# VH-VL binders against Asparagine synthetase domain-containing protein 1 (ASNSD1): the designs that were tried, part 3

Target 1, 186 residues: Asparagine synthetase domain-containing protein 1 (ASNSD1), of Gallus gallus (Chicken) (q5zjn0r2to187)
Amino acid sequence: CGICCVVALSSQHTICDYFSKDLHCHLRRRGPDSSQQLIKTVSEPSYECFFSGHVLHLRGLMTPQPLEDVNNNIFFWNGEIFNGVHVGDSENDTEVMFRHLALCSSEADILSLFSSLRGPWSFIYYQASGHSLWFGRDYFGRRSLLWQLSNVSDGAFCLTSVSVNSESCNQCQEVPASGIFKMDLR

## First folded at step 1 (VH-VL)

Design o3 (framework fv_ofatumumab)
Fold by ESMFold2-Fast, scan of step 1:
Structure o3 (fold): chain C 186 residues (1-186), chain A 119 residues (1-119), chain B 107 residues (1-107)
Amino acid sequence: as target 1 above (186 residues)
Amino acid sequence: EVQLVESGGGLVQPGRSLRLSCAASGFTFDDYAMHWVRQAPGKGLEWVSTISWNSGSIGYADSVKGRFTISRDNAKKSLYLQMNSLRAEDTALYYCAKDLYEDYYFDYWGQGTTVTVSS
Amino acid sequence: EIVLTQSPATLSLSPGERATLSCRASQSVSSYLAWYQQKPGQAPRLLIYDASNRATGIPARFSGSGSGTDFTLTISSLEPEDFAVYYCQQYSDWPLTFGQGTRLEIK
């Protein structure tokens, strides 16, 4: 898939419990140096997040994803900015949006930022200090973002950007195109 | 390979209803948004309605909102347009169209089915 | 709604000539613009998407350019089969809208 985010909640559940045990334990053993794969393990509050992205060469998206800043925030972007935020000729949308998110000091600021954007988009934003996962898609749902709801009761949650009827997301459904969601990981 | 075949058009009086169907083949119907686009005689193209792959997102042109209902049956690989309270200005050739991965431009079109609303 | 205005309404040219068709949007659509060709009695055919990408099977003589509000479809050397009506379409915002069309006719 192009973009994948998996959250395992509680001290008894890890990312290896959610996916193929062999694959995820192998990835953990390789260490955090994979540029397209990030694992965040937090002990208090207890959760683990897995982020995997792929470089998209379609429609000018050349920036490797996910992006991570110095504060351990993680960002995925699938879209294009028409206005609401200035993007220079030599800049990419993902980096510009990530920079603006870093300037948001409240939930209202984040909601205001996305409400001001015009154009098709979907995003996933992990805010480390707030132990929060933000995600959403434009009002008309022009960019895909899928969630897997069947494993919520098992303490696991999955988001993907690719519309797939495959084993990696075999119970995925479109995230509603009517709002921005915040998941509190505390 | 990809085929879209519309049916259900005809002559109908103002205020009546018609249901259009579109049979799809040659692609994984369940993976794509589907659309209705119409063209009045001698006029240009007008987008009518959109439905996402799982029916979770639906849009309508203001001119048909409240009167038309788009739906799909993924098991039957079919797209539908229920047209109620038809008006003379709904007279057009109605095309079924497929988008490409939620980009909402149309890579394949059917040949269309004609709807004429006249007394 | 975003209004697309195409110009000229009619363009009369001979085979071998260059055709330049314009599409102007009432507000920015970035690069989210497609071009279609429609011949009498036929469904539209996708030519260009994302302002400049040729659709599969479209001859190299067709090219698209532009971004924001001003877009151009160019046919470098007209063939007899190119005389048709051309439409632009934006997919940057709802509702989806088309231009009114440019009729390319043989002189």
Scores: ipSAE 0.000, ipTM 0.486, lowest interface PAE 14.6, mean pLDDT 76

Design o8 (framework fv_ofatumumab)
Fold by ESMFold2-Fast, scan of step 1:
Structure o8 (fold): chain C 186 residues (1-186), chain A 117 residues (1-117), chain B 107 residues (1-107)
Amino acid sequence: as target 1 above (186 residues)
Amino acid sequence: EVQLVESGGGLVQPGRSLRLSCAASGFTFDDYAMHWVRQAPGKGLEWVSTISWNSGSIGYADSVKGRFTISRDNAKKSLYLQMNSLRAEDTALYYCAKDTEYYFDYWGQGTTVTVSS
Amino acid sequence: EIVLTQSPATLSLSPGERATLSCRASQSVSDYLAWYQQKPGQAPRLLIYDASNRATGIPARFSGSGSGTDFTLTISSLEPEDFAVYYCQQYYNWPLTFGQGTRLEIK
């Protein structure tokens, strides 16, 4: 259980061709925990992204993930903000971060935003207008984020925040801590 | 009691189309992924297609990609399979199956599709 | 795709005997393997999931074991109603695949 996200990118095959049972969040049925699945298919440039989120409902109002805005940007957040960004009493960390990302007008702004944070975090951010996938983990790597790079001939890339059985996931590796990564989908 | 009832099968000539339907009852249909699985006469089982609870994720077997389209109507508690450009090798009994964790806890009785001239 | 090979193709036994059915995967599927029983003219019925968990309503004489690439379905003492075709299915990776089946027939 807990927060888990699966993001898969494919320009050659359907996203379902690359699902793994060990990635807990893909094709999950709806249960007491909130979950949502989205497929973004872009024809020009050509690519397809699959997003699956899971949020455990413990206290207060549940915030579903992924979050999607009016500009078709998609966001996953697993973390806590200690400083660097103002969070109001009626707001949650995920909504605040998504709002601040929407206000970023350059790559430098995005890098500056995450560099200012001191709490534990990991994130995945799809920027529709820029056809870019951003992701990373905090300075100490305190929140899990794993990547699985498929053979280049397969054309798939997968990100997950859940711990995966090593025997079942031969190609899964932890995303380097302290790194903010940008993948150009063009 | 969980029930899945398929319909829409029949005899059809190669190159033509059929649409299969599956009516579900006895469970919360819009909480589960659904699958189509087929079985050719005297042969084994072959997974054909899947659709997630909100239609956000869809997959197909390589043998049917580009020809078959899976869809669902949660308000009607129904699953569909639109089969275009049918071939003799598509001849099979087609089952509607309820997902658990990518294995199938309930199956319908199936509907027969025969592709023959 | 992951190929599942079942053996034997046909197993001829008498009621009261023990049946052992094998399923071998072309690569590790961990314990993400299910077994189904299909009687003539009927839809398949789930017997075992996660390699060893018995589905609801399945008699105790049915048991599953194995992990990785080698799996076994055991029926400890055959009843007349157990003569059927048995299929294994992996759900470790896409596409979902089934074995070709083992036909259990009365001797």
Scores: ipSAE 0.000, ipTM 0.466, lowest interface PAE 15.2, mean pLDDT 76

Design s2 (framework fv_socazolimab)
Fold by ESMFold2-Fast, scan of step 1:
Structure s2 (fold): chain C 186 residues (1-186), chain A 124 residues (1-124), chain B 109 residues (1-109)
Amino acid sequence: as target 1 above (186 residues)
Amino acid sequence: EVQLVESGAEVKKPGSSVKVSCKASGGTFSSYAISWVRQAPGQGLEWMGGIIPIFGTANYAQKFQGRVTITADESTSTAYMELSSLRSEDTAVYYCAREGYDFWSGYEDYFDYWGQGTTVTVSS
Amino acid sequence: QSALTQPASVSGSLGQSVTISCTGSSSDVGGYNYVSWYQQHPGKAPNLMIYDVSKRSGVSNRFSGSKSGNTASLTISGLQAEDEADYYCSSYTSSSTLVFGGGTKLTVL
């Protein structure tokens, strides 16, 4: 499944400045024929996040991505769980992971959760109360995840499963494998 | 019970490419990582990279990144290692080796089964 | 991270014990319990002896592995003529790669 996340911090640019029809077309090639989009705007601290994904159909269940809970946390999952966390025959991997993340009370808990997983995975997790964006990919980098970093005054950061190249976009690279990253949006 | 059978010896010219195969039999192919390890004459072992066949994604040692491509074909239970821009220093025996745990079960860090080795000679 | 350091050669008499060291850093041998040892006879592929620092791969109890800090050790007791071979250590690294030691030639006198 295709996934995309853009963070705009203290910039004149809006989320719209970072998207084109080409990115949408690339994401459709990877995922099913349905997609979801979500914009999160926070005034204090000031930032905007854009999330876009395709419908996930795992274990007989069809679940839209991104997932959002009652506390405004947002989760993308592209992977499979084979041990470390119990998933029943009728359960969805994305929903199970999201529920376990909600039970994590510390940074160490989150790192332990992902470190215990076996199988291919990549994820993006927005934690609303902590104003934090978590993301990563498995040891071998079996699932695609790319980042494009801009300086703080430009105020933009992009995560995507596909490369976005235009005349003005010059650097997109793979997120390092076996790393779990946290971005503080405060 | 598990056997890894590598392709035959190759003699190549400098600047060319070589592609060595490793056919697995017995056991499960798709979920066990296959690595490539080489040994130059009179020298030690050197890890080049590995692949998990079910995902088709490979990880490479920094020294070989850009020159080596490791692939797998699940339908024939065969892994491949292609090394490009050959130099005389690439003359070596090339081994394929299977990791001890399947990737669903745990970490990959040792090789329980090895192929017989493929001698690649780079000469004019 | 660079390759692991092993002595180039060690020797021992029949029936005695020898120990081969494998020294790395906190980003490989010292940081993980994922050290393996391989035996290689001339003209043959390597054979797994020890994995996960101290677990035997079905080999004789004469072979044992251990680790202290950044140094792993392979100890061979009751030396026999067939133990004469090259021995290599290997470790997982913090870069998610594998590295081998330079190898040690064991001579049985």
Scores: ipSAE 0.000, ipTM 0.442, lowest interface PAE 17.3, mean pLDDT 72

Design s5 (framework fv_socazolimab)
Fold by ESMFold2-Fast, scan of step 1:
Structure s5 (fold): chain C 186 residues (1-186), chain A 123 residues (1-123), chain B 109 residues (1-109)
Amino acid sequence: as target 1 above (186 residues)
Amino acid sequence: EVQLVESGAEVKKPGSSVKVSCKASGGTFSSYAISWVRQAPGQGLEWMGGIIPIFGTANYAQKFQGRVTITADESTSTAYMELSSLRSEDTAVYYCARSYDILTGYDDAFDIWGQGTTVTVSS
Amino acid sequence: QSALTQPASVSGSLGQSVTISCTGSSSDVGGYNYVSWYQQHPGKAPNLMIYDVSKRSGVSNRFSGSKSGNTASLTISGLQAEDEADYYCSSYTSSSTLVFGGGTKLTVL
């Protein structure tokens, strides 16, 4: 399962900022033809987010990701719910979690939701109305989530579940299992 | 806008290693991926591998795995390609080039190229 | 050898058209729409001409790209003296790597 989220945090930088004037943004060319790629461009406040999910189908069926709701919120989930939220016999963990997040009306609600969960998990949640990116891993860090913030001065931030070579991945760090993180995109 | 500047020519002995640098100017280094492509005298282009600096992830062509290491130093906006156990067949011009896809970073299209670094492995 | 097969040379007269082929397999050219073409003048770095099989990189509309099965093609119409160069194709592979063709020397007569 490959998950990638890239955020351009500066009004002078976008995901397509370095492309030639005569070339279309590579990500936008793939986005329209792929249900697994989404680009969100916001002009006020100014930022751009890229979301890509590539799901490996093993024995059983996995929900395609990212999920997007009618309010333009975007969600990635990699985990299992053992306790803390009711998942019906015919329900999908990803869809259940997304619905519960949509019902959260405050930051305290979101923190309470994740602090009550038992089981291995990692997530990325874009909240459109709040212009916020939420992400985290379970208390024991059993599901992979990496962040790259060394280029914040260039106006970019990245989250990914995939590491091609951990020995050469000296710029990547595991997201700490100590909490839920919120990035304000304003 | 973005320019890639490579280090100067190198003359190396068989069995040694060489490390070529590629410095990006314009402050957009981390917004793209960098690949290394070599060309032996009178021969064609050969992709060696690439790196996505913001993820710290590198991928290599099968022919070079075990001998090539591609790294990036974001604080200096510089990518490096180190090739070990040099042989006469490694005599070539080594190019760095940027690609558009920050997710995969080294697959599709290279729109900006470095000027090339000549590496000569002595007989 | 190169993973992708190109003719070693091709020639055409001023004002004519030429086509350069690039043949691979279902694991590269045939399996993906990620074929690029590069022009290289002697002593210079390559210059991107075409990407994604048929998209121009700001070059003249005399250059066009296409693909049929396992073969991609670069067509240059209205040949000019400055078109004389080496041309390389490249393709993404099922191993998430990139491969180049052997290159084609274009001579403008």
Scores: ipSAE 0.000, ipTM 0.469, lowest interface PAE 13.8, mean pLDDT 73

Design s9 (framework fv_socazolimab)
Fold by ESMFold2-Fast, scan of step 1:
Structure s9 (fold): chain C 186 residues (1-186), chain A 122 residues (1-122), chain B 109 residues (1-109)
Amino acid sequence: as target 1 above (186 residues)
Amino acid sequence: EVQLVESGAEVKKPGSSVKVSCKASGGTFSSYAISWVRQAPGQGLEWMGGIIPIFGTANYAQKFQGRVTITADESTSTAYMELSSLRSEDTAVYYCARGSYRYSSGWYFDYWGQGTTVTVSS
Amino acid sequence: QSALTQPASVSGSLGQSVTISCTGSSSDVGGYNYVSWYQQHPGKAPNLMIYDVSKRSGVSNRFSGSKSGNTASLTISGLQAEDEADYYCSSYTSSSTLVFGGGTKLTVL
């Protein structure tokens, strides 16, 4: 499973300036069974987000990513639910988690949802009305999620499940397995 | 290149059912929404419903709820639309169309089948 | 439930610009940035022209899309004879369904 989210916070540079062909190739190699991309351009406040998902069909159902709902929210899931949320025999984890997120009415609800989960996971959740990016990893850090900043001082931000070994990029770091993060894009 | 190929023309009697197929080639069948859109002679486009094959769940326009069933067979990369209790006003060209991946039905259709003519006559 | 409102016909001369409107409500066109436009020539399946209000599907820069409130617009500049066709708008709805406009016949004089 490969996932990537790139956020350009400055109107000076487009999302294409930050998304590398090498990163795209790495994600495709990890997820040859599915590939889907979304670009969100917001003028007020000014930002642009790129979302790319590549999923392997190794266990259970193949889930195309990212998922998008009627309110323009976007969700990525890389994990398996062992307990904490009921997943029916014909359901997939990504769809079930996205539905539960839609029922959350506060930040406390979102934090409660993820704290109850058992199993390995990482996620990225874009909340359109709040101009917020939520992301995190399970308590033991069993699923990869890396963050990095652009080399230019323009406020670009990247989340990925695969490493980029370019000398021109800042070194990627593991997202801490100590909680759920919220990034305000306003 | 993505191609959608629909089954051949049908002539049906009122009260019967029709099942139209749409076989996809090129690209990933399971990852994209497949919708059905009809067009009566000289009339506009009308969305009937769609399915995202990997989720197995279909979504229908209210007008067709209870009469239309949309299914998908991932092993053959084929989507189906079955319309029951046929009436003369169901005479139309039926298109299958691929939507971009979305949670429900897709937002727009980038590839279309050639259309299947269904004629309901007594 | 109801179809989006489009004029039944519009016309323009070669080289002129025309605009086709598509009016809905806050539960479809006004509520989402998911409006698409399709061109249909007689006897053919529709062809995607514009998606997500203003994005081109590989078509000529002569075609542009916009939206203001509950009304989306398709503008065709530098009209050519081949532009003569039926044009349909479509929008996502708050009930997670899709709705089409009634269609507009463009005549190039």
Scores: ipSAE 0.005, ipTM 0.455, lowest interface PAE 15.4, mean pLDDT 75

Design v1 (framework fv_levilimab)
Fold by ESMFold2-Fast, scan of step 1:
Structure v1 (fold): chain C 186 residues (1-186), chain A 120 residues (1-120), chain B 111 residues (1-111)
Amino acid sequence: as target 1 above (186 residues)
Amino acid sequence: QVQLVQSGGGLVQPGGSLRLSCAASGFTFSSYYMSWVRQAPGKGLEWVSGIYSGGSTHYGDSVKGRFTISRDNAKNTVYLQLNSLRAEDTAMYYCARDYYDSSGYYFDYWGQGTLVTVSS
Amino acid sequence: DIQLTQSPSSVSVSVGERVTIDCKSSQSVLYSSNNYLNWYQQKPGQAPQLLIYWASTRESGVPDRFSGSGSGTDFTLTISSLQAEDAAVYYCQQYYSTPLTFGQGTKLEIK
C-alpha cells in the first residue's frame, strides 16, 4: 500500500491562496472521497489547515485517512506497531495510536508514546484544543515524512508523506528521524 | 518463487570501482527494504548498506562515503556502487531481502553472492 | 554500535549429539517483550539462510531440532540431535539498532 498525506498551514491567507484555487478550494465540498479530505479554519487563534489523505489499494480493503474524532482532532498514520503499544485482534494500528494519543495529557506523554514504539512509522496529529500540529517519523527513518516551508514572504508550512509523484517532493526535505516535532499554531 | 540474482563482481585494482547488481523476482520489490552484506574470505558477515523502497539509505561506517546503494523499482533491481576500493574490501557481496514487519525483522532471502577481489 | 560475541568459535561433535552456541550482546536487544536477535546458518559455498528470528521463533521450513532461547544480552542456539547436514557456520545478528551487526560466527564440524 501507498499511503500519502498532505498538511498545510496558512497564517495570513486562506489555504486557496497557497494552492491552485481550482484544486484546493474544491476540497471544502465533500465528494466521493470526503473522508480523505478536510479543511480546518480557526478564527481565534487565526489559522487554516488542509488535510488530504490518499490510500493506494488495488486489491483488498481500502482504509482511508485522515481519522477525525468527536473533539476535532485529526490523525494520519503510516506505519506498523511491533512493540510498545498493544494492538488487539481485528484492530488497526491507526485506530490504536489515535486512541492512545487521545489519552495523553501532556507533551511528555506524547513524546513517551512515540519513543516507546518499535516498527516503521510516520504520523501527523492535529490537536484541536491545543491548537498544535505534531509530526514525526521513526528513529531509523524507515517511513518517509517530508516538510516544505514556502519561501514566499507570506508562505505556508507543508507536510507530506512519501508520494509516487515527484511534484510533491520538489520543494521538500526529509523530516529529521531524530525528533518528534510540535508546531504551536497560536 | 522469490529469487535474487546477482552480477557485476570481478577483479579490480586498489582505488578502482565496480557496480554490483541484484535483480529481484517473485515478490513486490518496491515494497521491500533491501540490504547488502559482505563476507571477506574466511571471515564473518558484515552489514554494508540498506535502502528503503522510497530511496532513503544507510551505510556501515567502513564504507560510508565510498559506496552508494541505489534501486530501480521499475527494473526490480538494487545496486551497490563501489568506489575507492581497498584491499580490505575484498569479499563475497550478498544482496538480501530485508523483512520489516510485525512478524519479524530479518533477512529472509539472499542472493547467490558476487565476489569482489581488490588486488594490485 | 552493538557488538555480538559468539562462543565457542568452533566446535566438533558427533551425529546425534546436542550442541549449543552462545551469543552475547554488548547491550540489551530486548524491547517490549521482543528480542531483536536472529540466527543464520551458512553452509560451505552457500549464502546464509535464516533459522531463527525474535530470538526463539523458527523460520518456516527449519527443522524442529533447531531452537533459540535467551533474552536481553544472552542468547543460545541449540541443535538437539545433530545431523551430518548441520555442518555449517552459525551467526547471530541483531536488528535492534543500526548499524546492523553479526557475531563473528561459530564453525560447527561433524566428527
Scores: ipSAE 0.005, ipTM 0.465, lowest interface PAE 15.6, mean pLDDT 75

Design v2 (framework fv_levilimab)
Fold by ESMFold2-Fast, scan of step 1:
Structure v2 (fold): chain C 186 residues (1-186), chain A 119 residues (1-119), chain B 111 residues (1-111)
Amino acid sequence: as target 1 above (186 residues)
Amino acid sequence: QVQLVQSGGGLVQPGGSLRLSCAASGFTFSSYYMSWVRQAPGKGLEWVSGIYSGGSTHYGDSVKGRFTISRDNAKNTVYLQLNSLRAEDTAMYYCARDEYDFWSGYDYWGQGTLVTVSS
Amino acid sequence: DIQLTQSPSSVSVSVGERVTIDCKSSQSVLYSSNNYLNWYQQKPGQAPQLLIYWASTRESGVPDRFSGSGSGTDFTLTISSLQAEDAAVYYCQQYYSTPLTFGQGTKLEIK
């Protein structure tokens, strides 16, 4: 999966209110989540998140994103690790970063992990136990990540690596390269 | 050259306290997960505590609430504060560096510091 | 907590022989594509030394007669063609979750 989009909605609205019912709402009504698209619906606290990636069909195969662990955490990674963490010969950057995030027991650990990285990167990390969405870009902003800076009364927040739909990502702006961001979904 | 030099062991009575130190050199200390592992005389290894580069701490069940791990990144030193010591805490205490910040295992160990808890 | 059980608890073999040491985990230590299981060697009077990490990756400087295998819950350390200097206690360790735990150790003696 090449291009990733994340949407979190208020309790008054569902993901289907913001996207085509022919595509995203049909996916929501299916039993198991697909490898390229998944929906997380949480009742306490109340919110719904949609995660989607695009698969390059040329050359056949691509490692699926988003990644999901047994604790329902979800991770997107667009980057390359030059140093800061070890990547083994059988591993890819996404798996290594996801594993390290699982070991972080505090907000300070998460911030420390990303501040230690060298290389171009952007990420989106959904932390299920904390009901939090973490995201950011490297110090120089070398990897694309956009956020929707709409009014909170809209009930939606969007993160994407590309501007795909003005209706779903109106007023999209580059996420500042100045830090790591945490959004509380409670 | 990577070195971990330990100090602070000794003989204490049950209920007493002691502070162990592990001074690091030859690497960027602030980037590494550091642990304490102990070994009672003639027995196996027991993981005691660990501290992430950012400060989050983890403890083995037998020491939780009695021992406190801390680090001073400016001094390249990790500490283990031992409180409410019991006879069964008698052991050689090792500090160890995780090769890739809690990724692969302990590639360097200190020489060990003996702690004896006896009346 | 994850418990690691090693077998045998001790073994005595001759130089040039092959020996295997097993480590069984009470739950899987496989995450994604890596097994978070390490092997250490401890010689008398010394601190432990890392031999193998990620179940099968040899630490730099470790002779190739040492190899690790296994996945999930069952792991083996193999020493082919034993040398006299291999007399030591060997420990497995899981690095999958805290609290980190070690096996009870296997004492290897050379005849």
Scores: ipSAE 0.006, ipTM 0.502, lowest interface PAE 14.0, mean pLDDT 76

Design v3 (framework fv_levilimab)
Fold by ESMFold2-Fast, scan of step 1:
Structure v3 (fold): chain C 186 residues (1-186), chain A 118 residues (1-118), chain B 111 residues (1-111)
Amino acid sequence: as target 1 above (186 residues)
Amino acid sequence: QVQLVQSGGGLVQPGGSLRLSCAASGFTFSSYYMSWVRQAPGKGLEWVSGIYSGGSTHYGDSVKGRFTISRDNAKNTVYLQLNSLRAEDTAMYYCAREDYYGDYFDYWGQGTLVTVSS
Amino acid sequence: DIQLTQSPSSVSVSVGERVTIDCKSSQSVLYSSNNYLNWYQQKPGQAPQLLIYWASTRESGVPDRFSGSGSGTDFTLTISSLQAEDAAVYYCQQYYSTPLTFGQGTKLEIK
């Protein structure tokens, strides 16, 4: 699946100011089109996040992305769990991982969860209470995750499994395979 | 309990095509990553292709664009479509299951011979 | 790509003797606390069989005489007391990164 996450850290600039023609910033509702987009606007601390994804059919279940829980946390998962977390025959990896993340009370818990996983994976996790964006990919780099750091100082940051701006591909880099990253949005 | 039973090999001319099949039983096939590994006569092992439980595929450089791996979870079968075959593709082809951890090949099929010659 | 080089290419020994097979990786295959290096045994006319995974963990059903050791780039498979049924080709394999690669193999013959 294609996944995109853009963070704007200034109320003077929106996500639409960052993207070229390759990404339309119009919000679309979830529906039969098998895609989902959502925007999180936080006033204190001030930031805006844009999330876009596609529906996945994993382990027999249709899983829309991004997933959002009752606490406004948002999760993208592109991977398969072979070990570290039990997934039943009728369950999907994304839902199971999201539930386990809800049980994590510290940064060490989150790092431990992902370090125990076997199989190919990449993820993006927005933690509402901590105003934090977590992301990473498996050590083999078998699942794509790209970041664009060139505009961070301008209050914008982009994560994607597919290039969202064909004109900025020269500045889109693979997220290092050996790390779990945290961005503080405060 | 775990079995991988292969079929579909044979003799073909250069430029020809073959479809290899690997029928799995004794485990929840849809949850496992599957690979194809080949061995030319008297030579070592070479990883050819892999398919994840979610359907994503990977290929070795020597076969990209010519071979296609696929799976049918309803039939518990993984396939390898061989196109544009060359004499250098002559080998015993094995299907192999990746373990629960995704870190090694714990079960192998019996192998099927592919011979490419005129 | 990660290259694995085995030594020796072949060895001939008597039943009851100890044998060691080395595997050298062109780069480290250590991630966290695990070495992503596996060993397989292939007997004549048969498919390969898993012996050792994560450099030193013996697969279920594999006799105690087989052991693996090493870390990072240098690995060794040891057979402490050879039996006649151990005549085979032995391969190391890395699962650290794609493409997955195997060593060239070591042929073990029993005198």
Scores: ipSAE 0.000, ipTM 0.457, lowest interface PAE 17.9, mean pLDDT 75

